# VH-VL binders against Probable complex I intermediate-associated protein 30: the designs that were tried, part 4

Target 1, 227 residues: Probable complex I intermediate-associated protein 30, of Arabidopsis thaliana (Mouse-ear cress) (q9lqi7)
Amino acid sequence: MSRFRSLLQASVNATKKALTWNVEEWVPPAEKHIFKFHSKEDLKKWHLYSDSEYGGLSSASLEIPDKGDGSDCTGVFSGNLSVDLSEGSKWNISRSGFCGMRSKKFDGFIDLDGYDAIALRIRGDGRCYISTIYTENWVNSPGQSEDNSWQAFVFAPKDSWYTAKIPLARYLPTWRGNVIDVEMEMNPGRVLGMSLSVNAEGGAVGAKSGAGDFRVEIDWIKALRLP
Key: E = the ipSAE of ESMFold2; O = the ipSAE of OpenDDE; V2 = 0.75 times the mean of E and O plus 0.25 times the DockQ between their complexes.

## First folded at step 1 (VH-VL)

Design i08 (framework fv_ifinatamab)
Fold by ESMFold2-Fast, scan of step 1:
Structure i08 (fold): chain C 227 residues (1-227), chain A 120 residues (1-120), chain B 106 residues (1-106)
Amino acid sequence: as target 1 above (227 residues)
Amino acid sequence: QVQLVQSGAEVKKPGSSVKVSCKASGYTFTSYYMHWVRQAPGQGLEWMGYINPYSGGTKYNEKFKGRVTITADESTSTAYMELSSLRSEDTAVYYCARDYEEWGYYFDYWGQGTLVTVSS
Amino acid sequence: EIVLTQSPATLSLSPGERATLSCRASSSVSYMHWYQQKPGQAPRPLIYDASNRATGIPARFSGSGSGTDFTLTISSLEPEDFAVYYCQQYSSYPLTFGQGTKVEIK
């Protein structure tokens, strides 16, 4: 069984609504760069993870390819999703077939207060990726802290640059990969970091899924303000 | 190969504090939550709390609230559990155990345990 | 908190016999895991997500169940299976363990 079964079902509509909302009726009066992917120095802000830590055979890389002609450089998150396990691995196949990139820890917060959406400039492979935003936890009791994870699917169209615009309100609260049924909103003033991940089960209807190669080019990630 | 290696046994007086370490190797330290679980002699397992080494975020079992502090040092891939105001009933073996927030839901690797004896 | 009640408290069986261990939760749980612990050792993961065997765990170990009722089965006990077995829920905080079932090999 997939870890993302409940997330997959609950967030497919949020992804479809975000894609619909991106057509024509977005008027952002302001934007803020969160991340850019234009140099090797920019990529040092990220680290990779995959099911290989559980004995899976998936692989991932994040690089600035040498295009040789002085054309724009963008980050490339790519690799191979394998649902096979190495001999003697600790995990059954339900835990294999994933790769991700996560922003490195930094002091304080990414302050997105006053912004309404995350925008990703991407060129993909027809797969759905998972955009995760990590925020400071709810205060459940005095002195306790726990990170909140907020997730939305991001469709990455094949062969064309696309700006995916995801309202912060479309991100679903998650805990351990499962959508939680709580009435709460993301606090955009207390963002700790972000990740982009992909799994063999895939996402939205019509997107490519299954084991095999994945590749998405990323130019930048920005926060946008609705009027 | 994944390994979690804990600090050695300690004997403490009531009212003092103890700080147990757990050094991780063989994986990306910040990709997995680190939990602390204790076991009093002859008794069962009791969850104390966790840390997300990536963010420093923590969650504690309310039974230990105000006395337990879990920290992590990414530069040395080491997690720490500090328990203050020690009582005789805190005598236990303390374990660190690894978990992954997005892709794992159980404690797949455990440290060897650290016996903390609170006496007098 | 979710209370996990394991039964029986003790099983005294001979090698080759089948052992069935139960774990009941006070409310529905999404993730139930099983660990084996031998004297002087750290717990060893056996079963995760109710029914999946961890790496290196022999085929004689199997898990089943959902909701509030979960079972660990050892189809044919071996001498090395003498141990205490704990169930553990990963559905809500605080995370909790059952009180344990001790399997004694006669």
Scores: ipSAE 0.005, ipTM 0.477, lowest interface PAE 12.7, mean pLDDT 80

Design i09 (framework fv_ifinatamab)
Fold by ESMFold2-Fast, scan of step 1:
Structure i09 (fold): chain C 227 residues (1-227), chain A 123 residues (1-123), chain B 106 residues (1-106)
Amino acid sequence: as target 1 above (227 residues)
Amino acid sequence: QVQLVQSGAEVKKPGSSVKVSCKASGYTFTSYYMHWVRQAPGQGLEWMGYINPYSGGTKYNEKFKGRVTITADESTSTAYMELSSLRSEDTAVYYCAREGYSSGWYEDAFDIWGQGTLVTVSS
Amino acid sequence: EIVLTQSPATLSLSPGERATLSCRASSSVSYMHWYQQKPGQAPRPLIYDASNRATGIPARFSGSGSGTDFTLTISSLEPEDFAVYYCQQYSSYPLTFGQGTKVEIK
């Protein structure tokens, strides 16, 4: 069919879906998969980074471990946080050891318009992680990198699977790891990517902190429309 | 037919600036990141930076701190790389390259390259 | 910055022989790409994301590896395969290339 008919039908379908979605009281909030961690192909959407870019000695891996018992597979982000620097390092890093996983950059945006929160299904190590959302640079900030960053802490409890629900309104604008004083709102239609990171400094009272091993299992990341 | 066509060779004096163009055709210009890579005579490849033509967002190699500017003109499907305060060490072939290969939703390998622009910096 | 070290610097072989090229990273790399360059030409994509052949690349070219060790293999060299080969990482900024391995006729 013609493009106009296709567009009209898509609009009708979207309206019908919205009406149908709101009919039943017990229907869960609208949700949208952003990332899943069930296959090696899924992990190719991510790259790893660490303080090794700046002469640090931290290491990270992201893998789907082989489980010979027939259980479902999930991604494992793990490694070692080190506060030591390699001999002869030319970099002046201002923070303790860190590792992260960051979604590969892409053309276009992750559309979070109409959603209230990011949900992460995780099983952790008792450490506090940082969830970062990257958005398009503001018009009045020429010369800065493409991505503005918005950050929130995520506690990763030990032993059991947990769904961390982080309202978009709880993400704070940051630049180079520091909260900035700006009166700009996150544009949920202009999200460029996401990351999950951890540092030896920690982030919350009562959470495990310091140098050493870290490990968090990740099933999926979704956008949610909260009640 | 996807192609990138660059501007012609230039000879510049130390301290001047050069602006190289890269005209894209055969695809939607705003759908792919555009990178710039240089190669000094007899040397390997060195990444300079990229632009996302959709957003105008850029990322630069810190080695070119304050000297490189990458821009894009969507109306002409042309990317530009301007390098200022030229030194003899900036003598190189400069390439534009499209980020087009991926094993998933994100594209991360350079699938289409321009023919290269020789910039000679000489007194 | 991630430093990529290619070995050997020069590989002298005859047509029909197997070529094995190594690329070692100074830290773990999730995404490694390979390019071929002939004198006076722009680089040509060969392998993306460690093991995927680019469009039009013959089956004799294969890539493998993970972490810090990556390999490009040409199972049986053809005359047109004598060129310089570069690995490139896309795991962290700045993006970096290896210094190149020149595959030349013995």
Scores: ipSAE 0.000, ipTM 0.414, lowest interface PAE 16.1, mean pLDDT 79

Design i10 (framework fv_ifinatamab)
Fold by ESMFold2-Fast, scan of step 1:
Parts: structure tokens; sequence; C-alpha cells
Structure i10 (fold): chain C 227 residues (1-227), chain A 119 residues (1-119), chain B 106 residues (1-106)
């Protein structure tokens, strides 16, 4: 005859419709995925820079380690911070000791209107990194192509995955790495990109600093609506 | 749309210098490295170097030692390649080409600038 | 410096035939790319990271390989495919290109 319906199929499809209350204690804040670091294609959205291009000796890489089975794929931003200069360099020594990764331009903008914070899922090395948000210039000045930059520190704890939540209000306007004394508000609807950087000088009290190796694993970057 | 527009052809004497420009449009100039690649008539492609317009940092092919200088002007989104002490073997089409980061391919190229070095 | 050797130097084929182009590196390469160039034109990206087709590239183009041996295949040649093809490594500085393989009409 025709159809056969196994006891196994009936068992698997069995759903108890008895009245049962499900309690959800917490409603997580709304979130928006900005970047993920799970494949080689994801990494092509990022550009690496360092003082090595000025004649410094720092090095940087951004990669997905080969894990064989493809499990636990996350981006690894790592390298070495050096305050030394290569022989014959004509660049200022004060520019040595840094590495960074910056996002590629998007078609239009990353729309963060209605979001309160940037979240970074990272596993670090105990160093403080600098999170930068780039926005469109408010004033269109002929001959000036520099985007507005907004910066906040991100501590990257050693050994365990951590979600760093940085309120947008904590990002300070900067120009060439310095906080500027200007009354300007970030326009979260006009975000052009982001970067994550590290330098040998500076950082929060208690964080690892100075020349030497750096390494941070990155899973994702999201925007969050805080309750 | 992304465009890289280079300066026009030049004829130079041996021992002089040439400065080729590459004007970028349709993207954020500082988000991509700008590479320079040349091609002698009937020959293959040869990488000369790059500039990171964000940092101003450069990397050069040692073959050109102290003769090549790559610069960028963010205000005009223009990269420049200057080659000094020109020789007849420097006769080539010079291309600018953008790349996102280390390991990336050159996704957009300028149309090329013919530089002829002759006495 | 990493030397890239392409073979053959010239492929003489007819439309509809399969073209197989080789690129051999003097040492292991992690990032290998392929470009097409027609007379009087700038190179056009074809394949990046050994096997991924660049935007707008027809499915008849494919790449494969790892380590020191890489291959570009055109499954069925169209008239517009007769051109010079270059491989390029981005695993160490200086960046280098192969000498090119010319695919020409028989």
Amino acid sequence: as target 1 above (227 residues)
Amino acid sequence: QVQLVQSGAEVKKPGSSVKVSCKASGYTFTSYYMHWVRQAPGQGLEWMGYINPYSGGTKYNEKFKGRVTITADESTSTAYMELSSLRSEDTAVYYCARGLYWGDYFDYWGQGTLVTVSS
Amino acid sequence: EIVLTQSPATLSLSPGERATLSCRASSSVSYMHWYQQKPGQAPRPLIYDASNRATGIPARFSGSGSGTDFTLTISSLEPEDFAVYYCQQYSSYPLTFGQGTKVEIK
C-alpha cells in the first residue's frame, strides 16, 4: 500500500499542548550586527596600517587561523609594537609604536540612529585598544577630505571572551589622535566606518603597555539599544 | 563608481624626473592602499611600491632604491609617483592600482600613463 | 623575492576550447591573484585568493592551487577571452607578477 508513518516520526513530531507558562525574565536590548569576523571574506572589509610604513618596525596581521574543521573561526588582529625605527627613516620617531585595522568604505552609511552603544566581542591580551568611529564631516570644506573621528578606550582582558559595551556618548571627538575642544555631537546616522588600534604608549591604569607583542581575537561588532 | 584617473603621457630626457598623478574618486581615499605598477613595451608587470594615504606610510621595491617616491594628497584624493634619474629602460606604461590591505588583490586600476625616455 | 613562472608562454586555441594556464612560485604563496590584460588596456582582476572570481567575472573562469602550484582554467573560450593573463603573489615584498601567458587564436 501507500504511506507508512513510523512510530519514530510520530514521537519526534509529538508536541505537548498542555497549558504551560514560559517565563522570560530578561528581554535583551535590541541589537544590530555591524561586522563579523568568521571568514576570510569578512576580513576583506578591513585595512591594516602601522608605523612600519613610516620606517617603524611594528608589524600587524589580520587573519582567520586554520582550525582544520573550521570550528571556532574568529578574526585575529595581532603583531608586534616596536618603538625602534629602521635605518635611514626620515619620519618622526613620535609616530612609531602603533598598529591598527580600519574598515573599508560602505555604500552610504552605517546607520546607528536609535542605538546607544557599540559592543565588541573580544578575547585579548590585557592591553587597551582604541575604538574609533568615523563620521561624515559636518562642514563641507573644499580641499579637506578628512573624516571626523571619535575615540574611546577598549580594555581587552586576557584569557576569556569579553563583550565590551561602549556608550556612543563616551566617544570623544579627536583630530590626529588628540581630543579636540569643540562642541560637536556625533551623528550616528552618518557613520562611514570604524577602526581598532593599539599603541605602545598610553592606555588605562592596570593595562599592559609598551613595546612587544599584541593579540586580540574578534568575534563581532554590534550596535546595541540599552534599556 | 570607483575611478582612478591618471595624468597624460610624457616624453622625458635621460637623467630627468617624471611625476605621474592618479586621482581617485567614488570611495574613501584613505581606506585603501594605492600601489604603482609599471609595464615596459611588450613586457610584463612590475610592482614599484605603495602608499597608505591614511598614514602616509610607503613601501618600495628595492630595485628602484632611492629613485622612486610615492606621495598622496588627501585634500584632492590624488596619489603621485615620482621617478628620478630616468634611463631609457624606464620607458613604460605606469599604472596606479588600489588594494585594501596586505594580501589583497588590485580591484581597480588607472588607465595607465605612458612615459617615454629618449634622448 | 618570489619568482612566478607561467606556462606555457603562449596558448594557441580556438573558440570553444578549454584553456589551462599554470603559475609556479619559487616558494610557498598564501595569496595568489590572476589578471587579464588586452592590448592598450589596464589589467582586469579575474581571480583572487587562488579560487574566488572577482566581481563581474563569468563562471567559465576558475582558479585552483595552493603552495607553489596554481592554475587558471577557462572552460570554453569566448572571442573576448583572447588576451594575456598574469598571476600575482602578495605573500611577501616585493610583490611580483608572472611573465604572462598569451592566449591567442589558432
Scores: ipSAE 0.006, ipTM 0.437, lowest interface PAE 14.0, mean pLDDT 79

Design i11 (framework fv_ifinatamab; at its last look DockQ between E and O 0.14; V2 from the best seeds 0.00; counts 0 for: pae E 8.3 > 2, placed apart)
Fold by OpenDDE, look of step 2:
Structure i11 (fold): chain C 227 residues (1-227), chain A 123 residues (1-123), chain B 106 residues (1-106)
Amino acid sequence: as target 1 above (227 residues)
Amino acid sequence: QVQLVQSGAEVKKPGSSVKVSCKASGYTFTSYYMHWVRQAPGQGLEWMGYINPYSGGTKYNEKFKGRVTITADESTSTAYMELSSLRSEDTAVYYCARDLTYEWYGEGAFDIWGQGTLVTVSS
Amino acid sequence: EIVLTQSPATLSLSPGERATLSCRASSSVSYMHWYQQKPGQAPRPLIYDASNRATGIPARFSGSGSGTDFTLTISSLEPEDFAVYYCQQYSSYPLTFGQGTKVEIK
């Protein structure tokens, strides 16, 4: 009688051990590096754009200033926002005065699953900038949305390094540069690229807005898991 | 110079498929949507769909009931339109057209057109 | 689907005359564009967003309108202006064109 009980107990213990799949919930690292702005090679990952393609007069540059000592090499996104149009413009756009930089498409996807926010280490000019995340096209709800772009405002304080943290939940779906009123969910597991842009219309109350010069230094962009 | 150059004319049998190519040059291929528009002989223009070469995202005219597939190859700056289950009514000149919208701003129009590709569907 | 109805279907005029082409949408559109197409050629952009001439388009071409009613005007027809003109809406999918207006020489 005793040997049969021992075999049953061994089977139950083996099954219990098999069912304790320690789903070690793969917890992603607290931080995921996405972009650095420390070298010319880093900058080559970005393309600049402005309203000039629409007949506007805004301009932008992305450079690493030569500080001579190699210290604090950060990217500088700067330029001028103009609300004026060039003569003979083919498009009288209502929303002139914008510039941006967009990353080249990733080889594959950046997986932001398990992360809560995008963080930018920036030193700004007091303007609000727009962070955009591009994701793989999701089955668009029966809506007019053409792409999977998501935008959020980021304030860049003047003359001080600041780590801006933008919760992923604050990113709003956009279509052709406009926030759209649709119920869409971001697929953070399939990020194709990102952009940072600025426009003359401004953002947050109290931020610098309007036509004129803009400048923001960028150290890095990361994804963060928030406590 | 910005231009779109399409593949040559095609003659196809009913029930077959055709794949038309559109090679882009003179601009950043992934920065603009590429549309396909067809025109039957003596008829108007019909929008077929578009691709975002950056994201690979597509939108189709439901009229084609899934017969249309638009793809893009960034490495060659070429967009493709494949139409399956061809019918005589699919006889048309097919155009690729660049969307005027740069990046993600503004509403678009078709500012640059390919020269067109005649596809003839006949028994 | 937004249906665009152009009128007239054919407009017969002489060089130097004024041409007025209409495009009516079945519902309000945010963006209306006009294209010109000559025989054997691809369409080319003419007017963007109701009233903006495309690059290289002569001043004799003008567009107006909003909502559901749009107009293309050629103030004085030149021989090279005899073509088919299409309106196109970019407000909703599917994108749609008008059936075209043929401007022909009288």
Scores: ipSAE 0.308, ipTM 0.754, lowest interface PAE 2.2, mean pLDDT 88
Fold by ESMFold2, look of step 2:
Structure i11 (fold): chain C 227 residues (1-227), chain A 123 residues (1-123), chain B 106 residues (1-106)
Amino acid sequence: as target 1 above (227 residues)
Amino acid sequence: QVQLVQSGAEVKKPGSSVKVSCKASGYTFTSYYMHWVRQAPGQGLEWMGYINPYSGGTKYNEKFKGRVTITADESTSTAYMELSSLRSEDTAVYYCARDLTYEWYGEGAFDIWGQGTLVTVSS
Amino acid sequence: EIVLTQSPATLSLSPGERATLSCRASSSVSYMHWYQQKPGQAPRPLIYDASNRATGIPARFSGSGSGTDFTLTISSLEPEDFAVYYCQQYSSYPLTFGQGTKVEIK
């Protein structure tokens, strides 16, 4: 059993429930901007990665089109997923075909106490992406801390703007690519960073998967207080 | 080229502490966990703990009863392991190792190791 | 804590012979890795996730197994293969290694 299969099975129902809550977008919620993707300066907060760091052949970019839509500019996370590995690479991995963008570490943290959900405004390619939240969590020994990652799948409908609203409680705790089988509570007051990634294996049933091009346009990421 | 270069050998007395450094180069230091593993002379390998250099988060093997402290300095791309209240059985070679495991491909291992640092504890 | 027991402790063989090294876990392991170590050197990754050869590892090395029972096989020993071999699990903390199997020249 691969770690991806475990994450996929554990999170399928969370993805379905996120889609069920989209109607609440029309209620004016209390909200907090976390990231915007409207300028080159906004994009400097992000670090790109791919399996190319490990001998893979996937590529990624994050850019603002020089002349985007006349009314607004949005960040475009795009690239190519390859399941192939470079010949004679010094480094090797058992699985390839992934790309991601990870926020640079904040000075301190983002405090999401009092918020219930993360919202992402995206226009995608029909693939399923992975949203990750990194938090500083409670530790048993003062002076020692252990970070956790919390993950949820995000379906990006083809060619349509879509607001994905994902309750914080629906993010699954993960460590080293595996769902932690414990009842842990996320510490929303100590968010250290976030990422958005994509894998050729895909996530949700019925989503586009496999090697090839990927593209998702991102307007913003916000925290919401749900009614 | 990815490499991990550790500080030199040390001789210590029982009851003192030692701090071993591990300088990373050739990759983004904060993107990978760093582990520490030791090996007593003629013996096997023993995992001590890790640090996430991105956040400073750590985890330790409870065998050491809180004697291990692992830290990282992003500005110098250097991880540190400090072992306190040294005993003669702490005589070992101490290795740092990069964790190939990436959170979403999950199937990695310790792919890059430092050269090792011999710590000798004697009176 | 998952205990890994390697057998045999020492395997004395001649070049050209087949070596079979066993690693048994006290409970199921999601992922098992193998390392080779020569005196005065750091361990070198050989096999990860039970059966995948690390970069630069010759085809004579193979790994197999799942659950609690894992095997490293060297189909025809070369002079450079005489070393200590360790299995390692990362399914549960603390991470643990087997005690090692020394493959030595007869």
Scores: ipSAE 0.017, ipTM 0.587, lowest interface PAE 8.3, mean pLDDT 81
Fold by ESMFold2-Fast, scan of step 1:
Structure i11 (fold): chain C 227 residues (1-227), chain A 123 residues (1-123), chain B 106 residues (1-106)
Amino acid sequence: as target 1 above (227 residues)
Amino acid sequence: QVQLVQSGAEVKKPGSSVKVSCKASGYTFTSYYMHWVRQAPGQGLEWMGYINPYSGGTKYNEKFKGRVTITADESTSTAYMELSSLRSEDTAVYYCARDLTYEWYGEGAFDIWGQGTLVTVSS
Amino acid sequence: EIVLTQSPATLSLSPGERATLSCRASSSVSYMHWYQQKPGQAPRPLIYDASNRATGIPARFSGSGSGTDFTLTISSLEPEDFAVYYCQQYSSYPLTFGQGTKVEIK
């Protein structure tokens, strides 16, 4: 009888596996959720960082505000960018005024092969943010980069929800905040994680820059297959 | 309160391996590269390699390639350096050091160092 | 690899005197750092990226230079400044250190 129960369970599992495989093969989804920001559990997938670890005075928080009225909840990444250095700190950095949120690395990889763009649903403050994608170290690397970091600017318009769609081809390889001269393209099948950061230097003409408060609301991050 | 604490001194025989640990505290372990540097008695500093604790990516000095392995355990915020096929000339103080350089920036140096671990290789 | 040559190997000076330490690279370096080390202690960061003092480092310490020629200057030696000083490049792999300059009391 134990064999009968094991056989029945194996049959159910085989059917589930075959059905799942066929669905993925025949009807790959046009969009794929990477992150959502709807609960405190969702925020546990992220780490905050800032120049404060280096003697700066910037601060950051990531939270789900309690709206009290039952309305939809989204993540809020906010804080203050300061170009000042702390008196008596252990560090003297020359480029202060930055904050970021970085995902905890995936258990394995998130496979974005077959997707064309990253989409972020945001409501911002008029600043430009930096979207970063971390990939596995390049096999037979040209020896130019320590980090396989790919970056693109994201403008966050004031007061209105906006879906920023960034083609994967627009992400530029970076090393220590600088674009490197490499003829390689991102391997979207080997993504380790992502970050969203902001700095006082800014990034785009016309966007708000400089020290002061920053705030962006985030609903979700998805991968899109463009038509 | 940023601190790196290394394991205690080791005495090893030629041909054996040693694994030195470096426990990080007071910061987000995965945000910074961790380097290993050694210093033979009365000699200067020699870079061995690094690990990116976020990706597990490593880079080694060719002099130690095939003998050195650097690993990181995020759950314990601990980096490890294992050196195999030990010789008497591997007798040195081994240091772990945090790389201050942010990925979005480029400026920095080794800002926090462990206290060092003396490894003595003798027959 | 980039070879860093520090000179002199030893500086014998008295408190109050000026110390000038040289670090010369075999090829151009974009990132040069300086460390101080006292016997039995780990190296202490002193200057990063050629000229930026680490926080808590007294103003008497200054760094300068670019390309292949870098200098660390201590304007007026204090008793606690007698130590070994190392330069380090972070421009190419493998990362390398100079052989050190020992600043000793007469």
Scores: ipSAE 0.375, ipTM 0.700, lowest interface PAE 3.2, mean pLDDT 82
ESMFold2 (binder alone), look of step 2: mean pLDDT 92; pTM 0.948

Design m01 (framework fv_murlentamab)
Fold by ESMFold2-Fast, scan of step 1:
Structure m01 (fold): chain C 227 residues (1-227), chain A 125 residues (1-125), chain B 106 residues (1-106)
Amino acid sequence: as target 1 above (227 residues)
Amino acid sequence: QVRLVQSGAEVKKPGASVKVSCKASGYTFTSYAIHWVRQAPGQRLEWMGWINAGSGNTKYSQKFQGRVTITRDTSASTAYMELSSLRSEDTAVYYCARDLEYYDSSGYWDAFDIWGQGTLVTVSS
Amino acid sequence: DIQMTQSPSTLSASVGDRVTITCRASQSISYIAWYQQKPGKAPKLLTYDASSLESGVPSRFSGSGSGTEFTLTISSLQPDDFATYYCQQYNSYPYTFGGGTKVEIK
């Protein structure tokens, strides 16, 4: 089983109760803005990455489209997923075809203490994306990363704007993109950053997958306190 | 469950060629690279080359360039290593090994996590 | 080619001993792995990226180091640990291995 499918299955198994969420019902507005995507200044908080840094041919962009009038106030994360490798690359890539956007480093933390979920306001392309939360590593040994990664899938429907609500409990600890079997809980007070990424391989039943174009529009990311 | 199974031992005369197979099972073959490493009796491991099982792209050690050819058959989930113009010093156990996964910002690694059982190739008159 | 020099070539140890094996690269590297090999068997991955422990490998094994000097440590040697250990760089082609360190019973 692919890495994407393994992560999807684990996320579904861990978070079946999240399926009881009702986006249309009244939710108390106990919310905290984390990111917005309304201006070029907002986009400067993000770093784009792809397999092209390692000899892949995927490409990514993050922009506010210039379409002339009033409604051009959301970010667009888009690009092309390629499973091909450039000739002459000195790097080995076992799996190509990925792009992502990650929040830039800063001093301090995003404090999510008291919040239950991450919400993303998106309009997508029918693909499943990976939402990642990075937290401080509790054990800093020589050579060890400062980041622990926690991942959950988010489906990006193409027909209308959608608010994806992902309980923090749905995020599973990952290593090398794979779910790890550890009895560790996320520390929501020590969040270092977030990312949104997409892979060519893998997918959910009914989701678009494979090489080719991807596009998701993002309005904002918030933390929510659930009732 | 993940396995690499190699073909059986070979005895060859100097000047001949040998082709060793490595059949993968328990994972998506085209998502990983396969490396070939040999070890003469009592000696160090020696890297020969690799193939991206998906693209078919190869890299060879300069020492073996012109004598080694690494290929794969995606329908059979099998990698092959052919070594030509055999000499007595080519007597060794030949291993295939799977590359560790690369993924996103989770990193990039070429360490060998799964190995075949090895194929003894003996070159003698 | 990056040359990997491993020391000692052989060491004698007793169960419960702390064992340290050293590997020196001819130039600065970031990507190094350690393998265990028992007679007649294929190598087994122990650590990668200098200090990352492979899944399923006992915690008594640890890798450390940076630049040109790297070590594999076994904190409390067990009977199952008598074997030959190899370092390997995968920083650049061709990938190269150390000469091996045989850990034998005292």
Scores: ipSAE 0.006, ipTM 0.448, lowest interface PAE 9.5, mean pLDDT 80

